VH-VL binders against q7z443r523to685. Designs and how they scored, part 27

Target 1, 163 residues: q7z443r523to685
Amino acid sequence: TSLNMSTHQLTITVNVTSLEKSLIVSIDPDSPLLMTLYLGFQYQPNCTHFHLNITLPKDKVWQKDEEYTWVLNPEHLQHGIGTYYITAVLSERQEGAQQTPSLVSVITAVTQCYYWEIHNQTWSSAGCQVGPQSTILRTQCLCNHLTFFASDFFVVPRTVNVE
Key: E = the ipSAE of ESMFold2; O = the ipSAE of OpenDDE; V2 = 0.75 times the mean of E and O plus 0.25 times the DockQ between their complexes.

## First folded at step 11 (VH-VL; framework fv_levilimab)

Design Vf2 (at its last look DockQ between E and O 0.67; V2 from the best seeds 0.67)
Fold by OpenDDE, look of step 11:
Structure Vf2 (fold): chain C 163 residues (1-163), chain A 122 residues (1-122), chain B 111 residues (1-111)
Amino acid sequence: as target 1 above (163 residues)
Amino acid sequence: QVQLVQSGGGLVQPGGSLRLSCAASGFTFSSYGMSWVRQAPGKGLEWVSGIYYGGSTHYGDSVKGRFTISRDNAKNTVYLQLNSLRAEDTAMYYCAKGSRYGRGSPDYFDYWGQGTLVTVSS
Amino acid sequence: DIQLTQSPSSVSVSVGERVTIDCKSSQSVLYSSRNYLNWYQQKPGQAPQLLIYWASTRESGVPDRFSGSGSGTDFTLTISSLQAEDAAVYYCQQYYSIPYTFGQGTKLEIK
């Protein structure tokens, strides 16, 4: 993962090597900040050209670590294997937030939910999906069956100073 | 200055309903989450419900399905509709403002209302 | 749910003395470098008042004798020199996860 930062936006470059895993993007500012993330495949997205977008912080979370986390499932990454670009456009600071330069922690990770397939004696992700409440700290697994579950997790952390 | 003025409450029978109101002033109400916290007589504090600036809601397990939190940003007011009241719901109910460093969530509570007593008794 | 356990449940202390109240969470309330743990003071017949947020930041208007410390799962509220007006019940509270939860409270009485 690489970062390209401008005054009011930052760009995250992520190489997706598997279409079976979810991409977790965490962009956590040190103070409340409104931002919109745009996803692009093999191009740098902007507010007018993007595949998907999300506004952070999320308007409903169960844990604080979810507020600035974007979960991209395989279906969201349907463009294929390759380089994805995420442009985070900074909007404005929320009321009460500090006006000093902000430190933004950016972490990208890939993860998937697995269960033990007894018949094949292997781990499988069939019928399982990484849930939207997943973060860099925990994986929410949503499966249409009950069995012994596990997950893998690979993290690429980065810290960005927003000025 | 920030003010939270509560109204509503009173004595009701089990199974009854009440509506609590909390009128806010002194801050940009629409930018903050709000919460209701209750305190049974002689007991500790219990978070009851929270509402985001955008209207998303959360509830404690003890009141889920019976209580409804809502807000009217035009009136700078947060409400708590209490239905199917039980004896164990008897408490002083406080509205509380989300923190100034919050992100629109209920968060922690830097200002509190004066409280409204709800008594559920047959 | 995150459970918060305070200790002691009650304490009687003389004016001028140091007081410490502990709060232990069943799981960490630390994220990114911030602890989502607060302290409140509730005097008799009054609504609670915020004392400390983010574990160690004193709310505006709160006397310097109040301080918070700790990280992760273990937190402490300290009153360096107890004053008569400090008689109250003190609560810790976490807002890391829903539902928000409070400690059971610590009743501080003046000897």
Scores: ipSAE 0.772, ipTM 0.900, lowest interface PAE 0.6, mean pLDDT 92
Fold by ESMFold2, look of step 11:
Structure Vf2 (fold): chain C 163 residues (1-163), chain A 122 residues (1-122), chain B 111 residues (1-111)
Amino acid sequence: as target 1 above (163 residues)
Amino acid sequence: QVQLVQSGGGLVQPGGSLRLSCAASGFTFSSYGMSWVRQAPGKGLEWVSGIYYGGSTHYGDSVKGRFTISRDNAKNTVYLQLNSLRAEDTAMYYCAKGSRYGRGSPDYFDYWGQGTLVTVSS
Amino acid sequence: DIQLTQSPSSVSVSVGERVTIDCKSSQSVLYSSRNYLNWYQQKPGQAPQLLIYWASTRESGVPDRFSGSGSGTDFTLTISSLQAEDAAVYYCQQYYSIPYTFGQGTKLEIK
């Protein structure tokens, strides 16, 4: 999904249906934009009222698909199952964004890391976490053991409002 | 007028150390990432290290653990500390400025310094 | 690591002719409709100079006889009417993934 971002702010809504999966939020512009994202559970957040924030592009990345990706782990989503709101606000100092409209692609997905538990012949998430380098293209799995690993990935519905 | 003026090269024995400096002017240094790229005599280019506008760093595998990149925004200067030098570190070392877009990662290089030669031999 | 392979390694051509230089990436450098690939020119005794970024966008001041094309893993630098001052070594470079890497270079000679 793409939208023409020509204003200062947008709001993403997403339903979280599992407390075990991580939420991947990708907000990729067609030109470099600096933005701050605010997370709220069951309310629309702003710069003074939020559960968690991040500035994009990230301060450090290993691959370009990480720059505009926010990884929200179960620990960040412990407020409950239900509707989360993400308000994305352009920085006052962003070059280029103030003069022309930009296209912004917004994708939300959930993912979880698993390993093959050989004794029980089953997949388990124990000892594995979705890492901060995860994106819509790949899931980083950080595990405290070395066995066969896999992850799932599911694009989830969301609503985007441009202000 | 963007300028990157390098200093600090020279001849050093294996196992020795040097610190390279790159003084920047003509742009808002604190908003940009910086990188070091080297070129051994008669060889191609190798990215060595980069530093984000906010100080986060990356290193190439051949130098990780031996080289340290740093920046001093008050002096508009990026540094590369070269430790435990080896003969294969002999190269022309270039500093390079990241793009003028975004908030300053140490990525593609629109302006380059003049280069400083590091020679490692006994 | 993403490896870039350039071809040819060297080419000799007359002024006014068209030259193409290829760069093949071991992995895609495309994300979000952008190819994270640059072309540089390095003349003898000089630092490299940026010619093309995002695979196809000319840097300011670069003559329009230089053009870049390609996507994903296959890229081409074209010089449509070669001038004597274009003799140099040309490098492609990816900045999609750490470590950033360069192709091995293509030496362009006049005549």
Scores: ipSAE 0.573, ipTM 0.814, lowest interface PAE 1.7, mean pLDDT 86
ESMFold2 (binder alone), look of step 11: mean pLDDT 91; pTM 0.938

Design Vf3 (at its last look DockQ between E and O 0.03; V2 from the best seeds 0.00; counts 0 for: pae O 10.7 > 2, placed apart)
Fold by OpenDDE, look of step 11:
Structure Vf3 (fold): chain C 163 residues (1-163), chain A 122 residues (1-122), chain B 111 residues (1-111)
Amino acid sequence: as target 1 above (163 residues)
Amino acid sequence: QVQLVQSGGGLVQPGGSLRLSCAASGFTFSSYGMSWVRQAPGKGLEWVSGIYSGGSTHYGDSVKGRFTISRDNAKNTVYLQLNSLRAEDTAMYYCAKGSRYGRGYPDYFDYWGQGTLVTVSS
Amino acid sequence: DIQLTQSPSSVSVSVGERVTIDCKSSQSVLYSSRNYLNWYQQKPGQAPQLLIYWASTRESGVPDRFSGSGSGTDFTLTISSLQAEDAAVYYCQQYYSIPYTFGQGTKLEIK
């Protein structure tokens, strides 16, 4: 979904139904933008009140599509089941980004890394974490053990409000 | 009627451990955050630890790395594991119910347990 | 961390008199038109009891003589007409950010 941003702030609303999966948030602008994302649970966060924040684009990435992707691990989503709010505050346009308004595509998905636990005959996520290099296209699994891994991936409906 | 009934505590030597329990009733326990607040003898209140309805935990700096808050929703109980106890940990410990609005935050405390005394002394 | 400073630290007042206790925060605890500040009463030998939440909302069962006011960094608990049973230590507390913090307390004695 692409949105026209005529202002300097947008809010993403996501309903989290699992406390065991990671949330991937992709905010892809049509031109380079500097923005800070703030996470809130059951409230709309801002720069002074939030649970967690990140600045995009990431300064260190392996691939281009990682630049505007925020990976929220279960540890960051343990406030409870319910509605999370992400407020993106635009700072300034980067070099070459002179067009206004800007188009911003927002995609949200949940994912987790699993391995087959042979003893219990079940899929387990124990010892595994979705890595920060994950995107909506690929899941990076970081585990403290070696085994065969799989992942699930689901696009999560969201509401985006531009302010 | 909301009730918080505490147990555990007692006298322990420095370096020792204790486990405090707080059994909750009268409300949907799993929907609320819980906190532990302590009060040294003759002193003020100090927030010690909080746990969200979802399980996320937070700690005051003075107890970080030594104390562990946990919850068992099936038993409607919140716990505080006190390890590596110090003399300065001597206090009345209260469990406290979080927000009345069921946000899951251990934020403000509309109900309190009766308190459990922890005394750390050689 | 947000520090809360109460004033006075102690006060002795006669029954029927007006009492005000101030609480100052090191930073604003106002967010989205709500002040994340509470007031508690602790009587001797008892657990604290919630009096006021969100700076000015009186908890159910709390007498009307208790009121909270203020915004941002400056807050006040007021007892319009002091009663003998109001002898206690009063604490303000912020839940704007973790770690949650309390004021040092105000001991209210009856003359």
Scores: ipSAE 0.007, ipTM 0.580, lowest interface PAE 10.7, mean pLDDT 88
Fold by ESMFold2, look of step 11:
Structure Vf3 (fold): chain C 163 residues (1-163), chain A 122 residues (1-122), chain B 111 residues (1-111)
Amino acid sequence: as target 1 above (163 residues)
Amino acid sequence: QVQLVQSGGGLVQPGGSLRLSCAASGFTFSSYGMSWVRQAPGKGLEWVSGIYSGGSTHYGDSVKGRFTISRDNAKNTVYLQLNSLRAEDTAMYYCAKGSRYGRGYPDYFDYWGQGTLVTVSS
Amino acid sequence: DIQLTQSPSSVSVSVGERVTIDCKSSQSVLYSSRNYLNWYQQKPGQAPQLLIYWASTRESGVPDRFSGSGSGTDFTLTISSLQAEDAAVYYCQQYYSIPYTFGQGTKLEIK
C-alpha cells in the first residue's frame, strides 16, 4: 500500500484488460512532492519517450483527493490491452536537500460509468464518461442524460519498482 | 519579513467597479498561491477567490462571473477586479498568502494583508 | 459546499481558565491521514492570524496554550490557561474542497 520513495524515480506497472474502463492512478506522498508521470505502452517511458505525461500535484483541483490522481480514459489508453508502465520522476527542488525518504501511497484502479437503459433493461455506458475529477474515493460521471446511473470501481494489481 | 500591502478600496455605487491590489514582499512571490478573503461588517470570514502560482484560478459562488483574480509576478502583486458590485459585496477585503507547504496552491493563509474596505451604496 | 458550524457562538471566561471551541464539518475533511482544517484568531480591528493548521499543528510563534485536536468532521481548539490577550474571535476553516469555507466564528471575551 505505502512505499518508501528515497530516490528521484519509481515505475508502476499495470495490466489493462479492458478498452472501455478508465484507469485511476493515485500517488499520494506524505509530504508535498512535485513529480512528473510518463505513460508508456509495453515499454518503460522516460522524459523524452512517452505517450502521455502529467505533472502532480495538478495545477488546479476542486478537492484535495484530486491533487495526486491521474485519470486515464479509454482514449488515453488507445494503444490496446496489455501492460502499461508509468514512470514517476521527482522534482530537483531545493526542498529535497535533506535526503530523507518520502513515503508514498500507490493505488491503481479501474472504473466505468453506467446508466440504466430502461428500453433494453440493462446497464449501458453510452452517453456517460469518467470525468477528470475522479479519484480513488469517488468516480465523477459526466452523462448527457438524467437516468439512474452508477459506477464500478476495482483496485487492480500492479507492481512498483523504486529506482 | 513577509508583508502584504493592500490598496484600491473605497466607496462605489451599485453596478460599479473597483480594482484591489496587494503588493507582496519578503518571499518568493511567484512560488506561492494567493487568496482574497472578505468580511462584511459585523460578519464572519468568506473566501472570495484564489490563484495558484501557475496562474489557475478559483472563485466563490457569490462572486463567480463578476470578480477576476490575477497576478503580476514581475511586480509581486495580486489583484482582484470587482465588477457589477452589489450592496452585499460591502466588506473588508484581505489578501492572504498561501501555505509554504502547498507548493503554489492557495491553501491555508499564513500571512494576511491589512485589509481594504469596499463600500457599495447609493 | 462544506459547511462548518462552530460552538459556542460566544463565551466569557476568566483569565487562567481553559476554553474549548468546537468546529463541526458537514463532511469529512480528512484525506491521506491529513485533516485540511485550520484555526484563525482575529482581534478587534486586525486581520486574522493563523493559529493551527492540519487540525493540530501549531503555527510558528503561537503560544503553547493553543492546541487543536479532532479528525474527519469533529474538531476542537483548546486554549489552556487563558490570558487577557486571547480575547478575540476564533474561526475554523476548511480547505479540503472548493469553495474554501469558514465557521461562523466564536467570540471569546474575558470576564
Scores: ipSAE 0.567, ipTM 0.818, lowest interface PAE 1.5, mean pLDDT 86
ESMFold2 (binder alone), look of step 11: mean pLDDT 92; pTM 0.949

Design Vf4 (at its last look DockQ between E and O 0.02; V2 from the best seeds 0.00; counts 0 for: pae O 9.0 > 2, placed apart)
Fold by ESMFold2, look of step 11:
Structure Vf4 (fold): chain C 163 residues (1-163), chain A 122 residues (1-122), chain B 111 residues (1-111)
Amino acid sequence: as target 1 above (163 residues)
Amino acid sequence: QVQLVQSGGGLVQPGGSLRLSCAASGFTFSSYGMSWVRQAPGKGLEWVSGIYSGGSTHYGDSVKGRFTISRDNAKNTVYLQLNSLRAEDTAMYYCAKGSRYGRGSPDYFDYWGQGTLVTVSS
Amino acid sequence: DIQLTQSPSSVSVSVGERVTIDCKSSQSVLYSSRNYLNWYQQKPGQAPQLLIYWASTRESGVPDRFSGSGSGTDFTLTISSLQAEDAAVYYCQQYYTIPYTFGQGTKLEIK
């Protein structure tokens, strides 16, 4: 999903229907952009009123697709089931960026890690957590045990408003 | 005019230690990542380690646990501490200026130092 | 790890000829419409110098005879009118994923 980010701000609206899954937010720019994202539950956040924020691109990555990915774990989403707003504010373009409007691709998805529990013969998420290196391309699973594990991944509807 | 001036190489015994230095000038050092890349005699290039402008680090698999990269922004200098050296670590070591992208990522390598030879022998 | 394989390993050509050097990546280095692949030139006894970044963008001061092309896993460095000073070893390098890796190099000689 591609957008023309011709202003310094956009707002992403996502309905969260489960508090067990992690929310993956990818804001994938055509050119290097420095931005700050603000999270709000049931209100549009800004730089002075928000639940949580992040600056993108991240300070340390192992793979380039991690740079513009925000991983929101269930603990970050414990404000409730409902509508979350994410306001993305451009701070300045990165070195080598042009001054033309940048195109950004916004994808939101939910994901959860599972392991096969042998004695119950079922998939469980207990003791597994979605890790910070997760992206829309892959899910990092951090488990407190060494068993077979897997993950799911579902792209979710979102609305984007530009200002 | 970007300059990267290296020092600290030499001959060392297997199992020994050495510290390489790379002094930078001609750019705002604290805004850029830095890397070390080595080249064994007659061989190709191998990325060794990198450090973000903010101090986060990465290491190549062959040196992880033995080498430590660090930076001193007040001195515009990046260091590579080489510990538990082996004959296979014999190489010309280059420091390289990283990019401003990714919060000062230690990649891209638009400017390189002159190289510092490290020889690990008997 | 991403492996980069260059071909040919060595080439001997005359001034004025067109030279191509290929670099094949074991996995894609493309993200967000950008290829995280560079080309470097290393002349005898010197440190490497950046020629091309993002697969196809010339570094400042690099002559127009150097060009890069390709995407994803297959990349090419082209020298359209070889000069004597272009004798060097050429390396491709990926910086998509840690650890960053280089191709094995292509030695270009003037005959």
Scores: ipSAE 0.646, ipTM 0.854, lowest interface PAE 1.0, mean pLDDT 87
Fold by OpenDDE, look of step 11:
Structure Vf4 (fold): chain C 163 residues (1-163), chain A 122 residues (1-122), chain B 111 residues (1-111)
Amino acid sequence: as target 1 above (163 residues)
Amino acid sequence: QVQLVQSGGGLVQPGGSLRLSCAASGFTFSSYGMSWVRQAPGKGLEWVSGIYSGGSTHYGDSVKGRFTISRDNAKNTVYLQLNSLRAEDTAMYYCAKGSRYGRGSPDYFDYWGQGTLVTVSS
Amino acid sequence: DIQLTQSPSSVSVSVGERVTIDCKSSQSVLYSSRNYLNWYQQKPGQAPQLLIYWASTRESGVPDRFSGSGSGTDFTLTISSLQAEDAAVYYCQQYYTIPYTFGQGTKLEIK
């Protein structure tokens, strides 16, 4: 994962090597900030050309670490194996926000939910998906069955100064 | 200056209903989350419900399905509809403003209303 | 739910003395170097007032004698030199996880 910073926007580059795992993107500003994230595959997206977008902070969360977290499930990453680009456009500071310079912490991770398949003696992700409340610290597993669950997690952290 | 002025409340029988209002001024109401916090007589504080600036809501387990928080940004007012009231709902109810760092969430409370008493008794 | 336990539940202290109130969280409320814990003061017959947010930042207008410290699961509110007007119940509160929760309160009385 790499990060490029421009005026009022940043770009995150992520190499997706599996279409079976979810991508967790955490963009946490040190002060209240409104931003829109755009996803692109093999191109740098913008507000007029993108596959998917989200506005952060989320308008409803159960934990604070969810506010600036984007969970991209395999269904969102079906464009293929390769390089995904996420452009975060910084719209405006919310009321009460601190003055510049501001710090933005960016962390990307891949994860999946697994359960132990007794019959095959292997870990399986069948019937399971990473939930939208997942964060860098917590994986929410949504499964249509009950069993012993686990998850893998790989993190690539980065810090960016916003001007 | 920030002001939160509450109204409503009173005495009701079990199973009854009340509607609490909290009129806000002195800040951009639509940009902030709001919460209701209650305090039973002689007891501590309990978070009851919260509403985001965008309208999303959360509830404490004790009131879920019975209470409804809402807001009217045109009137700078947050409401709490109390239905199916129980004796244990007897409390002083406070409206509280989400902080300037809440990012629209009803996270913590830098300003409080004066409180309104709700008494549920047969 | 995150439970907050304060200690002591009550304390009586003379004017001018140092007072410390502890708040322990059942789970960490620390994320990205920020603690999502606040302290409130409630004087008799009044609504609560915010004293400290983010564990250690004083709200505007709060006297310097009030300070907050701690991180993760253990927090402390300190009054360096108790004044008569500080008689109140003090609450810690977390807003890291829904539902937001308060400590049971600490009643501070003046001797």
Scores: ipSAE 0.805, ipTM 0.908, lowest interface PAE 0.5, mean pLDDT 92
ESMFold2 (binder alone), look of step 11: mean pLDDT 93; pTM 0.954
ESMFold2, look of step 12: ipSAE 0.621; ipTM 0.845
ESMFold2 (binder alone), look of step 12: mean pLDDT 93; pTM 0.953
OpenDDE, look of step 12: ipSAE 0.014; ipTM 0.604

Design Vf5 (at its last look DockQ between E and O 0.62; V2 from the best seeds 0.65)
Fold by ESMFold2, look of step 11:
Structure Vf5 (fold): chain C 163 residues (1-163), chain A 121 residues (1-121), chain B 111 residues (1-111)
Amino acid sequence: as target 1 above (163 residues)
Amino acid sequence: QVQLVQSGGGLVQPGGSLRLSCAASGFTFSSYGMSWVRQAPGKGLEWVSGIYSGGSTHYGDSVKGRFTISRDNAKNTVYLQLNSLRAEDTAMYYCARGRYFGRYPDYFDYWGQGTLVTVSS
Amino acid sequence: DIQLTQSPSSVSVSVGERVTIDCKSSQSVLYSSKNYLNWYQQKPGQAPQLLIYWASTRESGVPDRFSGSGSGTDFTLTISSLQAEDAAVYYCQQYYSIPYTFGQGTKLEIK
């Protein structure tokens, strides 16, 4: 799962099979890298044609495992079930860093927040969202009520290509 | 060479306000996060606040709601506005440069000379 | 909040001796094979200076006698052969999570 990222671009493909779960995309460079990610549904995005983008590391985090994590909620994935493409474009390293090939690992996973619905005696996601501080290590659940919470987490297949 | 030159500070009564300044040179200021770290007399270091290169901010719990960090990239300067000052805010205040990529106000490779803030009746 | 506890709080040793300073974190500062833990040196009347980042990487210009080790929650700064100019207060600092925190400091004196 580790790739030598000596070029300025890579593409991640992932099949989304549920519109209820959030997609977690985690990129783990072995040395600090600045990059922009572009999302496309059933096409390979670029900097001028995409549905969503993000710059990593994020411009505000509370914990280091958040820096290279993109949280894509169901609202971001409304384009449908199918293949999503993520193109990551590297920025050149700046000031005081050696430009070297970097090993980059990519993990994709899906997660969903639940609470125990007492009078139906079942788990429900109503009023709960996966929050932006979620990572492959933990799921942030943001609910509009105070109840017992749980989340699931499943690593999903993906393909990574370096261009 | 990297330099951080601080100004501001002085004696102020409880409830008063001050603005600290930190002027940067010798690097691309707009690409770095900046932080303020304070040290009470005879005590250790306490992180006070940080600002990302893009302007997002964090505050330590003891100053949240009272202090405001800001930056002016045209002047290569970071500021700390200290409001509602208390005696426990008495300290040497340092500005510090964060890391060069990702714009984060963490790990501090260069520090200013410090400015003393004294809050006393 | 992550609390950092240093030991000893103070140490007095002779030039040429080995000194170790420990830093214990209340929570792991390890993520993806990196420890988000720095060491700083503060000489009297001066601002702190960065010695070690990522727990074990020496900052440029820092003498080889300074080394950092440890992982997760337990970290050590070692001065392998003390010099007179090493008299200072040493701080560990975590930058794993907000708020960033420092250890209480270890004062190193020359006998």
Scores: ipSAE 0.584, ipTM 0.814, lowest interface PAE 1.4, mean pLDDT 86
Fold by OpenDDE, look of step 13:
Structure Vf5 (fold): chain C 163 residues (1-163), chain A 121 residues (1-121), chain B 111 residues (1-111)
Amino acid sequence: as target 1 above (163 residues)
Amino acid sequence: QVQLVQSGGGLVQPGGSLRLSCAASGFTFSSYGMSWVRQAPGKGLEWVSGIYSGGSTHYGDSVKGRFTISRDNAKNTVYLQLNSLRAEDTAMYYCARGRYFGRYPDYFDYWGQGTLVTVSS
Amino acid sequence: DIQLTQSPSSVSVSVGERVTIDCKSSQSVLYSSKNYLNWYQQKPGQAPQLLIYWASTRESGVPDRFSGSGSGTDFTLTISSLQAEDAAVYYCQQYYSIPYTFGQGTKLEIK
């Protein structure tokens, strides 16, 4: 879904139904854009009131699809099951920056890493975490053991308000 | 105008060290990523290392653990410290400015004049 | 790592003729409708110069006879009417993934 970015901020609303999965937020502007994202639980966050924040594009990436992706692990979502709000605030343009984008696409998804636990004959996420290099295109699994791994991936419905 | 002026380099024995410098002018240096690219005599181009405007760094596999890229924004200079040099490190070394959104050391719109590094016994 | 393979490795062409250089990547460098592929020109004794970025956008000051095309894994640099000053080695380069990588180069000579 593409949104018109005629304003200086947008709000993403995500209903989190599991505390065992990671939330992936992907923001794709039609041109490079500097922004700060603020996370809030059951309230709309701002620059002075938030649980967590990140600046996008990331300062260090290995692939381009990581630049505007925010990976929120269970520890970041420890506030509980319910509605999380992400406010994205556009930053001032710096030298070398491209034109301000007119459209922004937002995708939210949940994912987790699993391995096959032979003894219990079930998939387990124990000892595994979704890595920070995960995107909507690929899941990075960081585990403290070596087994057969897999991941699930679900697009989470969200609403975006442009202000 | 944008200008990148390199210095350092020279002849060194295997196992030796050198420090390359690239002085930038004509733009807001602190806003741009920088990279080093090298070219062995008669060969193609090889990306060596990159540093983001924020200071994060990347390295090619061939130089990891031996080379260190750094920057001094107060001096508008990017450096490449070359340690444990090998014969295969012999090359013309170029500094280059990354252009993508300014911050990233990715595609290179301006280049230094090059500095020759020769590793030989 | 993303490997870039150029073809041909060398070519000799007369002034006024059309030249095409191909670059193939081992994986796609396309994301969000942008191809993270550049072309550089390196003349003898000089540093490389940026010709094309994002696969098809000419850098400022680059003559109109230079054009880039392609998407995903297959790219082409075209010189519509070769000039004597175009004698150089041309490189494609991807910046989609670390480490950044270059093609092996194409040496263009004038007959």
Scores: ipSAE 0.766, ipTM 0.899, lowest interface PAE 0.6, mean pLDDT 92
ESMFold2 (binder alone), look of step 11: mean pLDDT 91; pTM 0.938
OpenDDE, look of step 11: ipSAE 0.618; ipTM 0.864
ESMFold2, look of step 13: ipSAE 0.551; ipTM 0.802
ESMFold2 (binder alone), look of step 13: mean pLDDT 91; pTM 0.939

